# VHH binders against Riboflavin biosynthesis protein PYRD, chloroplastic (PYRD): the designs that were tried, part 26

Target 1, 366 residues: Riboflavin biosynthesis protein PYRD, chloroplastic (PYRD), of Zea mays (Maize) (b6trh4)
Amino acid sequence: PRLAAGALSGRCQAQAAGDLDDAHYMRRCVELARKAAGHTSPNPMVGCVIVRDGRVVGEGFHPKAGQPHAEVFALRDAGNLAENATAYVSLEPCNHYGRTPPCTEALINAKVKEVVVGMTDPNPIVASKGIEKLQGAGISVRVGVEEALCRKLNEAYIHRMLTGKAFATLRATLSMNGIITNQIGKGADQSGGYYSQLMKEYDGVIISSDLAKMSALPLSREAGTNQPLCIIIAQGESSRLHIPSLSQEHASRAIVLADSPVTVEPAGVEVAVFRQIDLESILQLLAQRGLCSVLVDFREAGESFASLLNDFQEDKLVQKVVVEVLPFWLASDGLSNLAFGGSQSFPLKNLELRDVNGSVLLEGYV
Short names: E, the ipSAE of ESMFold2; O, the ipSAE of ESMFold2 at other seeds; V2, 0.75 times the mean of E and O plus 0.25 times the DockQ between their complexes.

## First folded at step 9 (VHH; framework vhh_5j56_2)

Design r6 (from q5 with A36Y; at its last look DockQ between E and O 0.28; V2 from the best seeds 0.00; counts 0 for: pae O 8.9 > 2, unsure alone 63.5 < 65)
Fold by ESMFold2 at other seeds, look of step 9:
Structure r6 (fold): chain B 366 residues (1-366), chain A 127 residues (1-127)
Amino acid sequence: as target 1 above (366 residues)
Amino acid sequence: QVQLVESGGGLVQPGGSLRLSCVASGSEGFTFSSYYIGWFRQAPGKEREGLSSISSSGDSSTYYSDSVKGRFTISRDNAKNTVYLQMNSLKPEDTAVYYCAAGISYEDMYSIPFDYWGQGTQVTVSS
């Protein structure tokens, strides 16, 4: 009938418009969650926005492990206006009991009409229980709004929950003609630069002992940063390692993983000695120490450091690659290639590109 | 140290059944009943998938993913430090390496990290 056709058309248009509004509010949840970047591990980054009559009446995010969840802050901010409102949350509300009631109960007690969820929680203990609890209380639930964005936000959390290993990103710098260089793009390590921002986002950074001996340790210059742990790979017969940029006051900023005994200056730097250093064991150890994410910073690398990356695609040890291409052409005595990975080629997925102060930053997934 | 060892994998025809076991051991003071246990799997070329979990001390807080709900059953025997996954009505898409994982819920944490993982056991369902 003609009325059924008109109703379907109107319903499709209304859902399309509502989907755009849903996407807008969910992107706001992600923006809020990012305010805690570098502070929530091993917890995920979560944001919540409460909307009533087309207006935001409450907002919140999870600021760090041990603090209230995003929904609690957003409900406190909304007060009585949360009643009959729509709550947008980037991750499925928890139904886990702790010192405070679970977020599902908080949403139910506030009498929200609807909850819109970016992604379900990959944690098996809480997965789907939050959604089912809300539905059982008569709350309408929609799932999967901006799901790809929400998953990218917490890719390290998801990876650790599913594998027990830290999420690893390989960073390298190339000249325009494909030569690996130890330089970083102009301004990249200053406040607002991509390298400084990257150091804010990762729980740890893996570097060679040569970098530690010859350069300042990687750090973020963003305000309020929880600096990454520097994981220094020391391979060979050297019995002493001096880290000139590290004071004894800050010795806890670094750990040395060595294949033989080594004395480190300054005193107080943790040293762990292994029979054999391999990337899989490093990633497992770092996860067990509470690190969800690590950056492998391929600078001042020798053959031993590069060998950590052999077969990284086949063994699924690295999930993301970040390559900076500098606008320089470097002389060489022949063709050169990066000397890591297995014997097979593979495409990178979801390639993205940015211009960064006269160079190009490429990001892709293994 | 907490160690988890999976067993019970193997080759099975479609429609068949297998029971996986996950045996836990630990250093002095280890209390198995304090741990949440989850089962995961990873097929070649795929991301690791969470399948099922069981709360500490019992099965009243079990979870099952949609891919296995109604076919798989998780249970635990705290006297034997063991968690089981009974897998029925197996399909070729269930072919994967299966892992158990353990975690403790710390008060005031947003979520429970699974900090301990087994080595895995292979399950192959022939097509």
Scores: ipSAE 0.012, ipTM 0.407, lowest interface PAE 8.9, mean pLDDT 82
Fold by ESMFold2, look of step 9:
Formats: C-alpha cells, sequence, structure tokens
Structure r6 (fold): chain B 366 residues (1-366), chain A 127 residues (1-127)
C-alpha cells in the first residue's frame, strides 16, 4: 500500500490561496446563518457575504420565514460596492417568484461578477436552476465550497425536502450502568446548557403524556428563542388530560396526538386523533405543518411511547441519536432497562462526544 | 389532510399527446391556492423522476426538468382545484406511472417541499 499519511504531510503541492479565501468566506456565511437557528423553519438557514478587493463589503442572513433572503440583506449592506464583487452564499440562490423578485435577479441587477455557492438546492426539479440563470447572465459561478459544512447546517431542511418527513433526533439519558433515566444532567436545561440549546435548534419536541402531566413542558432558556412546538403523545389516555405547566394563553405551544378523543386542559390546545399512533405518521404530519426538525425526548416513557421507536432504523424514521451519560451508577436488581429500537443491531455513524458539566454527550447518525 | 387524484393516463402512439389532470381536495378550510403542485414519474425498477412544478396562485412560476422541457406544459385552474400536465411529442421512454404531489406554498420560500402524493396514473407509449 502507498504511505499516504507521511506523503500527505510532506507533499510539495501547496494549497492555493484562493481556496483558503473561499473556505474562509463560506465559513462566515455559515456563522451568519446560525444567528437564525430556530427561527427560519420551514426555510433553511442561509448566509451571504459580499467580497470586493479582498475585503467584506456586505453581509446578511435569512432571519425568519416571511422575511427577505440572505442575499437581499447582504446586497443592501454592500450598496453600490456589490458591483464587480464576489457573492458567497451557503445555498444556491433562489430563482422563483413570490411577492418579491428572486435572488438571482437581485444578484444580476447588482452586477456581481461572481457567485460562490456552498450547496445546490436539494430539490431535484429546481436544482441548478438558479446557477443556470446566473451563468446565462454572464456571472461566474463556483459550487461546492465547504459543501459538507453547508449541508450539515441544514440537514433537517434537506431531509424534509427529500423525504416529506421531519428530521428526527432521539434524545435519551443513561446512567453509567446503562439504565435509562428520566433526569437530565445538572444545568443542561439552563441557559448555555445542551438541552436548552437543543430546544432552540429543533422545531418540535415529542414527549409522553406522563411527562406533560408531571413536569414543566420542555423549553429553551436561550435568549431570543422561538420555543419548539410540544407534541404530546397520549396513548390509552383517559377522556381528560391536564397540562399544569401550560397556560391557556400559550395553548398554541402544544398539540396532543391521541388514539381516542380527549379533552385537554387548558382549553385551546389542538388535539388530533389517530386510529393508531406511529412515528412515521407523526413525522409526516409535522412536516406538513412546516416543521423540519423534531426531537424525541425519551423521558417518562412507558411501553406505548417506546413502541414508537420499534422500527426506527429499518424504516429510516430517526436520523440522529443524542445520548447523555450521567456520572451515576443506579441501583438495580437486574436487567430492567426498557428495550426499544427493534431487533436489528447497527453501528452509529460519525460519532462525536462532548464533555457537558461532568456528563458525556454522545451524538451519532443512524 | 390533502388528497390528490390523478387522471388522464392511457395508451398513446409515439409522437402523440396526453393531458393529465390532478384534482386536489381537503378538509374544511382547505385553500388550493396555498399549494404548489409537482408532477413526477416512475418506471418499474427506476428512481422516481421529478418532471415539472407550478407555484401557488398570483405570480405563478413553472419549472421543467431537462427530460421534458419543451414537450410538457404545466398549468393550473384554482377555481377547479386542478393542475394539468399537457404532454406532447411523447416517446416510448415516457412510459411510467405519473404522480402529482403537493406542498405548502408560502412567501419567500427557498425551495419546494412535496408532502402530499397521489396514487398515480399509468402512461404507456407504444414503440
Amino acid sequence: as target 1 above (366 residues)
Amino acid sequence: QVQLVESGGGLVQPGGSLRLSCVASGSEGFTFSSYYIGWFRQAPGKEREGLSSISSSGDSSTYYSDSVKGRFTISRDNAKNTVYLQMNSLKPEDTAVYYCAAGISYEDMYSIPFDYWGQGTQVTVSS
């Protein structure tokens, strides 16, 4: 075999300075886009940077659905300095008309000389149509700069666009001896904690009715956050369900998915009734309501809630798993963990780990 | 809940034409003009292929894949909750099951999600 590791470190071929500049500016686009985390759904997070003569002359990001795209804000910021500049954008500029003109026309009218795109539109019907429009107007277009980073930024959006279902992450907490617990780590739900940050990043959170009855509904404590829609699964529930932490004025923060008619307190909480509740139907319903991402928060889960996860790998219903391991050894009289996730074994992909206030947070893809 | 029903498929000679219809219906409060519609097709054993889409009402926009551009035309009639695909100059390789799909349209969208699908209609072009 060729000794690639030693040869790679000692190779004579230098990486071009232009490649480093492109990566730098595209990473800035991603940083800008992240300012809108939790605010753009059903739209993706998008950033744009206008560069002229080696310096940034304009920046912008898409702040939320219903507001202008990142390119519009960046072009406004640059003003007439956008002429003959290079525009870096994390997602292919749109070429469709709504109430406002498409971003391809805005870039053309600003007389930008070049556009550098992080990733193409994931929808195959419209993919490359924005690029083609720009090229037809004489603008140079380069594609794929920091593409992996741009795709990671919008993995939930891409998943929804390709499958028609919300991107799902399963979150659970384990003790050191492998017992699923209902607790989360110390400080995790406070500002800056990983759980609070997850509540900011996900459009919805799925919980059991038992959790809803016994605890405050999940929320983010990050500043300026839109709170996730709380999706409460009520299987085998009595004719009444009381959610004590939810006020009537905030009834729109929750929806109850039930297998039979149920009256919810407070009044005004939406109830949807299914003959049987399964995860695929939930994910489709949530996508139809404009949610791109959903966290399944596995707490206070009985067998019925756990059964939602029985086929999650085989049916490709969950894309990501986040497991918090607490520094506790819990007492047990034997093997008592609730089993879920089907009978098939599989490795997680792209495993990452993080130290979070004395606990370990593990993330991986299904 | 949105339901889509395709019709207008059948057998046709090469070079011929067909017009497919996609009729949409929904629960109380359903507003067809809030939806964009796409046409897709799938031949046996092949991946589903996106063909064309048309945006919601107002300043409607249309898109076509390279495989059908110039031969197929998409249009909509919001009063009838219907989208059409006029298919001209048909070729044997156009033989497939054709599906319509719908997604929620909103201002300043970045792309077109297709969350609702019909059952499909067969188109067969004899060679």
Scores: ipSAE 0.012, ipTM 0.446, lowest interface PAE 8.3, mean pLDDT 83
ESMFold2 (binder alone), look of step 9: mean pLDDT 78; pTM 0.794

## First folded at step 11 (VHH; framework vhh_5j56_2)

Design s1 (from r1 with S55Y; at its last look DockQ between E and O 0.75; V2 from the best seeds 0.00; counts 0 for: pae O 5.2 > 2)
Fold by ESMFold2 at other seeds, look of step 12:
Structure s1 (fold): chain B 366 residues (1-366), chain A 127 residues (1-127)
Amino acid sequence: as target 1 above (366 residues)
Amino acid sequence: QVQLVESGGGLVQPGGSLRLSCVASGSEGFTFSSYAIGWFRQAPGKEREGLSSIYSSGDSSTYYSDSVKGRFTISRDNAKNTVYLQMNSLKPEDTAVYYCAAGIYYEDMYSIPFDYWGQGTQVTVSS
């Protein structure tokens, strides 16, 4: 039989144009969207790329809530070149009206030939309405290009839309022998450190009232970041709570969730009183206030704070776990002091690890 | 935190009309005008479908699905914390339980998280 050099010698790049080009442009959309990390909540991160004759003629991303969608910026950038072009967008174009027409109408009016969508609208009740609008106008639509990447980018937004609760990550630091500590790895909370970067990625951070009384509130030291809302849990707190690191000028940076009325200093800090404080109710309240993501910062906390986490295995209230292991061996009172609690054993999914200045950072999904 | 109550359902002949009402109430600090309201329906054995949404008091920010556009009209009265769905030219396929739902809305949203739902009102279109 005669063996040829195979198909690699012919149609190189041209045969790959459909799927490989689509993936390339969609990954660019995700890259663009990521530029707005920490700035878009309660909106998702979205990118859009306009391609004509194999060339990018326009690009855009959604920079923050209150500003135009990614498609608007990309279409403005492309100008007249959007006609008969292919629009790549990481999330299904919106199909609802504000003061301006929805993004579906913008794409239709620009006369794009085709729209390639990374993922559909996560809201199951209205999903595919944008796609249907485009198809009804004669525009070719492909869906699901780099879908896993697009979903990962907006995992908190998706969770918020599907459940009505904020996406929750549990963070803890352990010694080498498994003791939960309030000490964070050297440099972790400084610019470029993992903790500072985490504070940029979450809309809110949940801490105990004990931590708030004794320490500075968590913040990011990354340039240009929006700081997370600090959610302070005050169970069993008596008449007054003083937050020394918070000035009255910045009272809006914190909210106190209490099981009874409490006077907070400084004045102007919002207090919400629950008959019973539980993690599900907290996550629902925060989502209703526009937070899509919350970090539960489990530093050394009292029994009431730890009890918030009793249900996360049963009710899937926590989606992600981040554990830092320090290169220290701490004295312990015995084996029983090493466990948080819970009634279920389960594997973590998609485990990743990295070395961070002599500590190990582990990340996995529940 | 937010309660929604639908009313106005009933039995009607094909070609007839009904007007549904959705009355909202809430705990301290509730501001109805901050909410988008949507109407949905679910027929026996079918998935719930979105019909119409209204996103601001008194303005043209409304949405209609293709199945009801031209026949149904949504409106709101913020003074009464009420949204209406006027249903005209009713067909047997409009028979379903109709729900209203509410979600916080702001101008630049990508999608409305309808977090609050009513219990529903039955609409039956038959001879």
Scores: ipSAE 0.110, ipTM 0.506, lowest interface PAE 5.2, mean pLDDT 82
Fold by ESMFold2, look of step 11:
Structure s1 (fold): chain B 366 residues (1-366), chain A 127 residues (1-127)
Amino acid sequence: as target 1 above (366 residues)
Amino acid sequence: QVQLVESGGGLVQPGGSLRLSCVASGSEGFTFSSYAIGWFRQAPGKEREGLSSIYSSGDSSTYYSDSVKGRFTISRDNAKNTVYLQMNSLKPEDTAVYYCAAGIYYEDMYSIPFDYWGQGTQVTVSS
């Protein structure tokens, strides 16, 4: 006998359906937000869904920096149906006045009954202040629905807001026997491949000058994506650097960070000269330029490029690693001599594994 | 482009007061009033903690973390490119290096990005 009591079964189903409804709508907020992936920095990706009587009556997302917040679009879409509705928002509504009223006031003026928040404001000084404003106006607020998903969506934005540095992911390719290779797995850089998808998600990609001289600059092959800024590290470079895959028309796609004056071909590529190039200074500079995230693409690295990574764990400069393991065994003249990693051993957290077209992709947090 | 210099730290007895200053300067076109300023602190071996921020000269543009609300007061003087943190009723747990940070305030922001940081000033509360 597998039959349950109807009344008890009905109550359990109603509770489960209610919890699933909140999660469903918040996941929709995240889906909406991701439509702007690669377009919102320095702003986060945010989605908003307005629900009344079990139906979506308005939706919106923040499409790019300089445009209205997700709540504004969702409230406009709902019109008068926002009254007594529930608003789902992946990030706590802003509650700071400037020249325009905050989103908390927009929600209050629309007379929504409830607001469901995925994650609070990442700035600990103002966290919960938007929630408190809404509650003070008589609006019911629930917090933390799909919070992990909402935080992962904007992990780079959160990191930048808390530290003043861009979120960094280290990407490398290894043979089965742990030797760093300069290859990308078959198809990985084509539309739908993991590398193409990474280029869609990251605001910038840091590469060696050797890679820039030898190969086409990294780009996404996903439709409609802004391409990442290519940050080329030119340590110990001669007075000239030629980037053969870059046309003068597209010179703004790259910036060269050098330790001495360098003439770059094509003309129009920005060059910044530093006495010392270190990863912390790079990440701070990129954040100040409005980049929330960068991928450190460890290919064609020399000793100078590799030295950027010597103490990344101790200095908390890299947050995530992505390693592609190719299905071959390389000949070696001894034990592997990996050029990145600090003086201490540490476990990676939240390790994930995927099959990517015959290779294995490993992802984990530092 | 923006430089921040903290001052006013030192040694103080529990229950005492200190006033920290954060002076901002920048390259050509720098307009201090366009920046929000925040105060943070970091004790040895601990993560950095956000304390207070200010977006304009009025109290309605000020925020405080729960750990310092009622004891610390933030204020700004745009004519002097300076933000102050008045710290009263100091406790031993307030011992840390105190940093000011700045970020451009813009209409479409979701939260204040603090991309410019000072070098810090030491505050020690001990009897």
Scores: ipSAE 0.310, ipTM 0.644, lowest interface PAE 3.2, mean pLDDT 85
ESMFold2 (binder alone), look of step 11: mean pLDDT 80; pTM 0.818
ESMFold2 at other seeds, look of step 11: ipSAE 0.088; ipTM 0.475
ESMFold2, look of step 12: ipSAE 0.226; ipTM 0.607
ESMFold2 (binder alone), look of step 12: mean pLDDT 80; pTM 0.812

Design s2 (from r1 with A102R; at its last look DockQ between E and O 0.85; V2 from the best seeds 0.00; counts 0 for: pae O 7.9 > 2, unsure alone 61.0 < 65)
Fold by ESMFold2, look of step 11:
Structure s2 (fold): chain B 366 residues (1-366), chain A 127 residues (1-127)
Amino acid sequence: as target 1 above (366 residues)
Amino acid sequence: QVQLVESGGGLVQPGGSLRLSCVASGSEGFTFSSYAIGWFRQAPGKEREGLSSISSSGDSSTYYSDSVKGRFTISRDNAKNTVYLQMNSLKPEDTAVYYCARGIYYEDMYSIPFDYWGQGTQVTVSS
């Protein structure tokens, strides 16, 4: 017999309203996961919501690497109400043993009836093992609810797992007439501003040596933030590089990548000397050092720094672009001086925009 | 240090077969049989995707993505430090550069990071 349907698709499913409920709970998982932004690397951000009879009875998220997973916190919050409940989780529950038992065992022991998963683990070594374990214990599993949102949440994690390279975002500031400027928008570097938030979310920030000599190193002003590693590119630099905003106490917050020997002040800043500096080698080196994500902050960029970004789309070295457009019109000497980034032409994908304190922030994917 | 080298790619007609090899070499300090190996591919204009994996020796577990399950078979020969990907019933959409990577288990990780990647081998499926 026919069932009521919610669309003109020719599908008749009793879950049309249930699909909207699924999406609602999965979006809550993503919201919870974001509370740990900047704290979980190299682990992904994960959230979990436990639902019984249409009501949330437990919530949790993974707060940082080395601490319990989201499912454990959500199950503790639900207590005995987890029995026969539905657990929503933004990433496939882990099934490998570490210092704590796998999350699949926690869900099985709590006797949840069903698990709804936002995305499977992209890593083929572990993919589907969590789902298969749950199904083997008689738990119903559904996959792919809000999958695009869950993948976006962990885009840097996915990129590193699939390529072995750090996820790279290019950040630049433009005037209203498209001229690159070294300023950032009013309040952007204060707590709650977009720049401060970016500094929280990225494991490293690549900057020019000119920026390091002329201004404060990039920092997040969000409370409790793990600060990004500052990667300073020193090409054609003199035998000495002074970083005036960096104290010797904090020398470990920066590394200098140079094309010739250079003495850095303050003492204790690591210096690596390369025969030739290129962006691909930098991204591989940073991934080997444990960084999953890197922001290329295009400010005070000389010709050598800008050349790192030549053909960044063709070489697939940058995945994301963030541009702030300031409400200023700047003098220019022609249209040819209004852009950088190589000789390729391509549309950006998934464009988003928002107003940020009198300027416009644009975000898109390469 | 560890190096991974893929081989066995080439041109094949739809419905045909190829066998890819991933040969590991490196320091005597690391035992190949202790590591999981994953196979990946990247087609022009597409994101890299994970295809298959085989756990360390003795566990015998394998994974296959839905796009290759039933057509591809992964196996390993630890005496030769080699993992194979047997690719049957090949389709034009299987055209890509194929990579292998070594996974290393880290306790308390949600997943297993890859510390060494091969350079890739081209597979082209065309009439």
Scores: ipSAE 0.147, ipTM 0.645, lowest interface PAE 6.3, mean pLDDT 83
Fold by ESMFold2 at other seeds, look of step 11:
Structure s2 (fold): chain B 366 residues (1-366), chain A 127 residues (1-127)
Amino acid sequence: as target 1 above (366 residues)
Amino acid sequence: QVQLVESGGGLVQPGGSLRLSCVASGSEGFTFSSYAIGWFRQAPGKEREGLSSISSSGDSSTYYSDSVKGRFTISRDNAKNTVYLQMNSLKPEDTAVYYCARGIYYEDMYSIPFDYWGQGTQVTVSS
């Protein structure tokens, strides 16, 4: 039978609304996934939302390594309402068989009508296998909804999977007139502050031995946080290094990377000795230790620590830069420079900024 | 402990072919047939991308990214501890450093990480 023109116009509107709804639900997946920030490494952060008749009937996220995947929680939450529903997931469902059955089988058994995927898994061993399994079972699959957001969510995971190295972010503080400072913005290291949040989100933080000797070791003040491993770079130290803010009870929160044997107080702090300390060797060691992300906190940096970051864009050792600009004009003789140098100029990409308690936080990619 | 060495790169004309090798070695108890191997490449100014993988010998499954599907073929020879990547119909955009990596299986992971990487072999496709 002949269809009215209004029906075709309604179809176009429904498809446009459906695309906006897809983006909405995928952004919800990302929000859910972020609830596990700092807890899933080496696993990615993943969220899943089950939608039936325009209503969310189940939600889930992957809470930590060793726990069920996001899809499992979302399907349990939806119960029988998952039948003929659309499942939104921020990362391609797994199809490999390990200790537990793959998420593709769970989705198939729940008889979902459609799966919408934010991004395929970057790992070539598993990539597309989940999508193909679902399609083979008659489930409609759409891919790439909010893909940029989903990739940004797991940038450390992607980097680790593609390179075998930890994702590295350089953090520094500047005055408004471009002078490197050792300060952190007011309140930034307290609960809700950007520095405290950063410490929650990174598996490790790299600091100079001078910072470790002079102040409290970096930590997150967010409730329930797994604290980052504190990696202390000790170059040219005498045979002894004292970390006054670290108790022996918490010795496992730190590791010292040194260029010669050093005795560390308190006892129980691990020491690793390198013939030559360079950023690549550090990142390789940390990846082998299971860290997917590290923050290089550029404070109290002497010449040796700063030299680790000479030409940090080379060999893609640092992926991201976070700079806090303080709302102060520091006294200067009119000359300004960074404490570390480089032989090449290069642009930062995808610059973003936000206001953080009166300072400006700039983020960009190498 | 585990070492991976790529070879077979070089200069080739568009439309040509190359075969890359990834030779694995390890200490006592090393069992090559239990490893999955992935091939990756990194072109100047671009992110490293995953190209292809072959599961452990017991599974024998293979994967190809859309960028190479139909042109590249992965295979393994467990007697030689070697995985091959046969690259046909090469294009200038295939110019990159090519890496192989060992997939390591941990239960309850979302994905299978790669823990050991080769040093890379240069492939240049130019007239």
Scores: ipSAE 0.012, ipTM 0.522, lowest interface PAE 7.9, mean pLDDT 82
ESMFold2 (binder alone), look of step 11: mean pLDDT 77; pTM 0.783

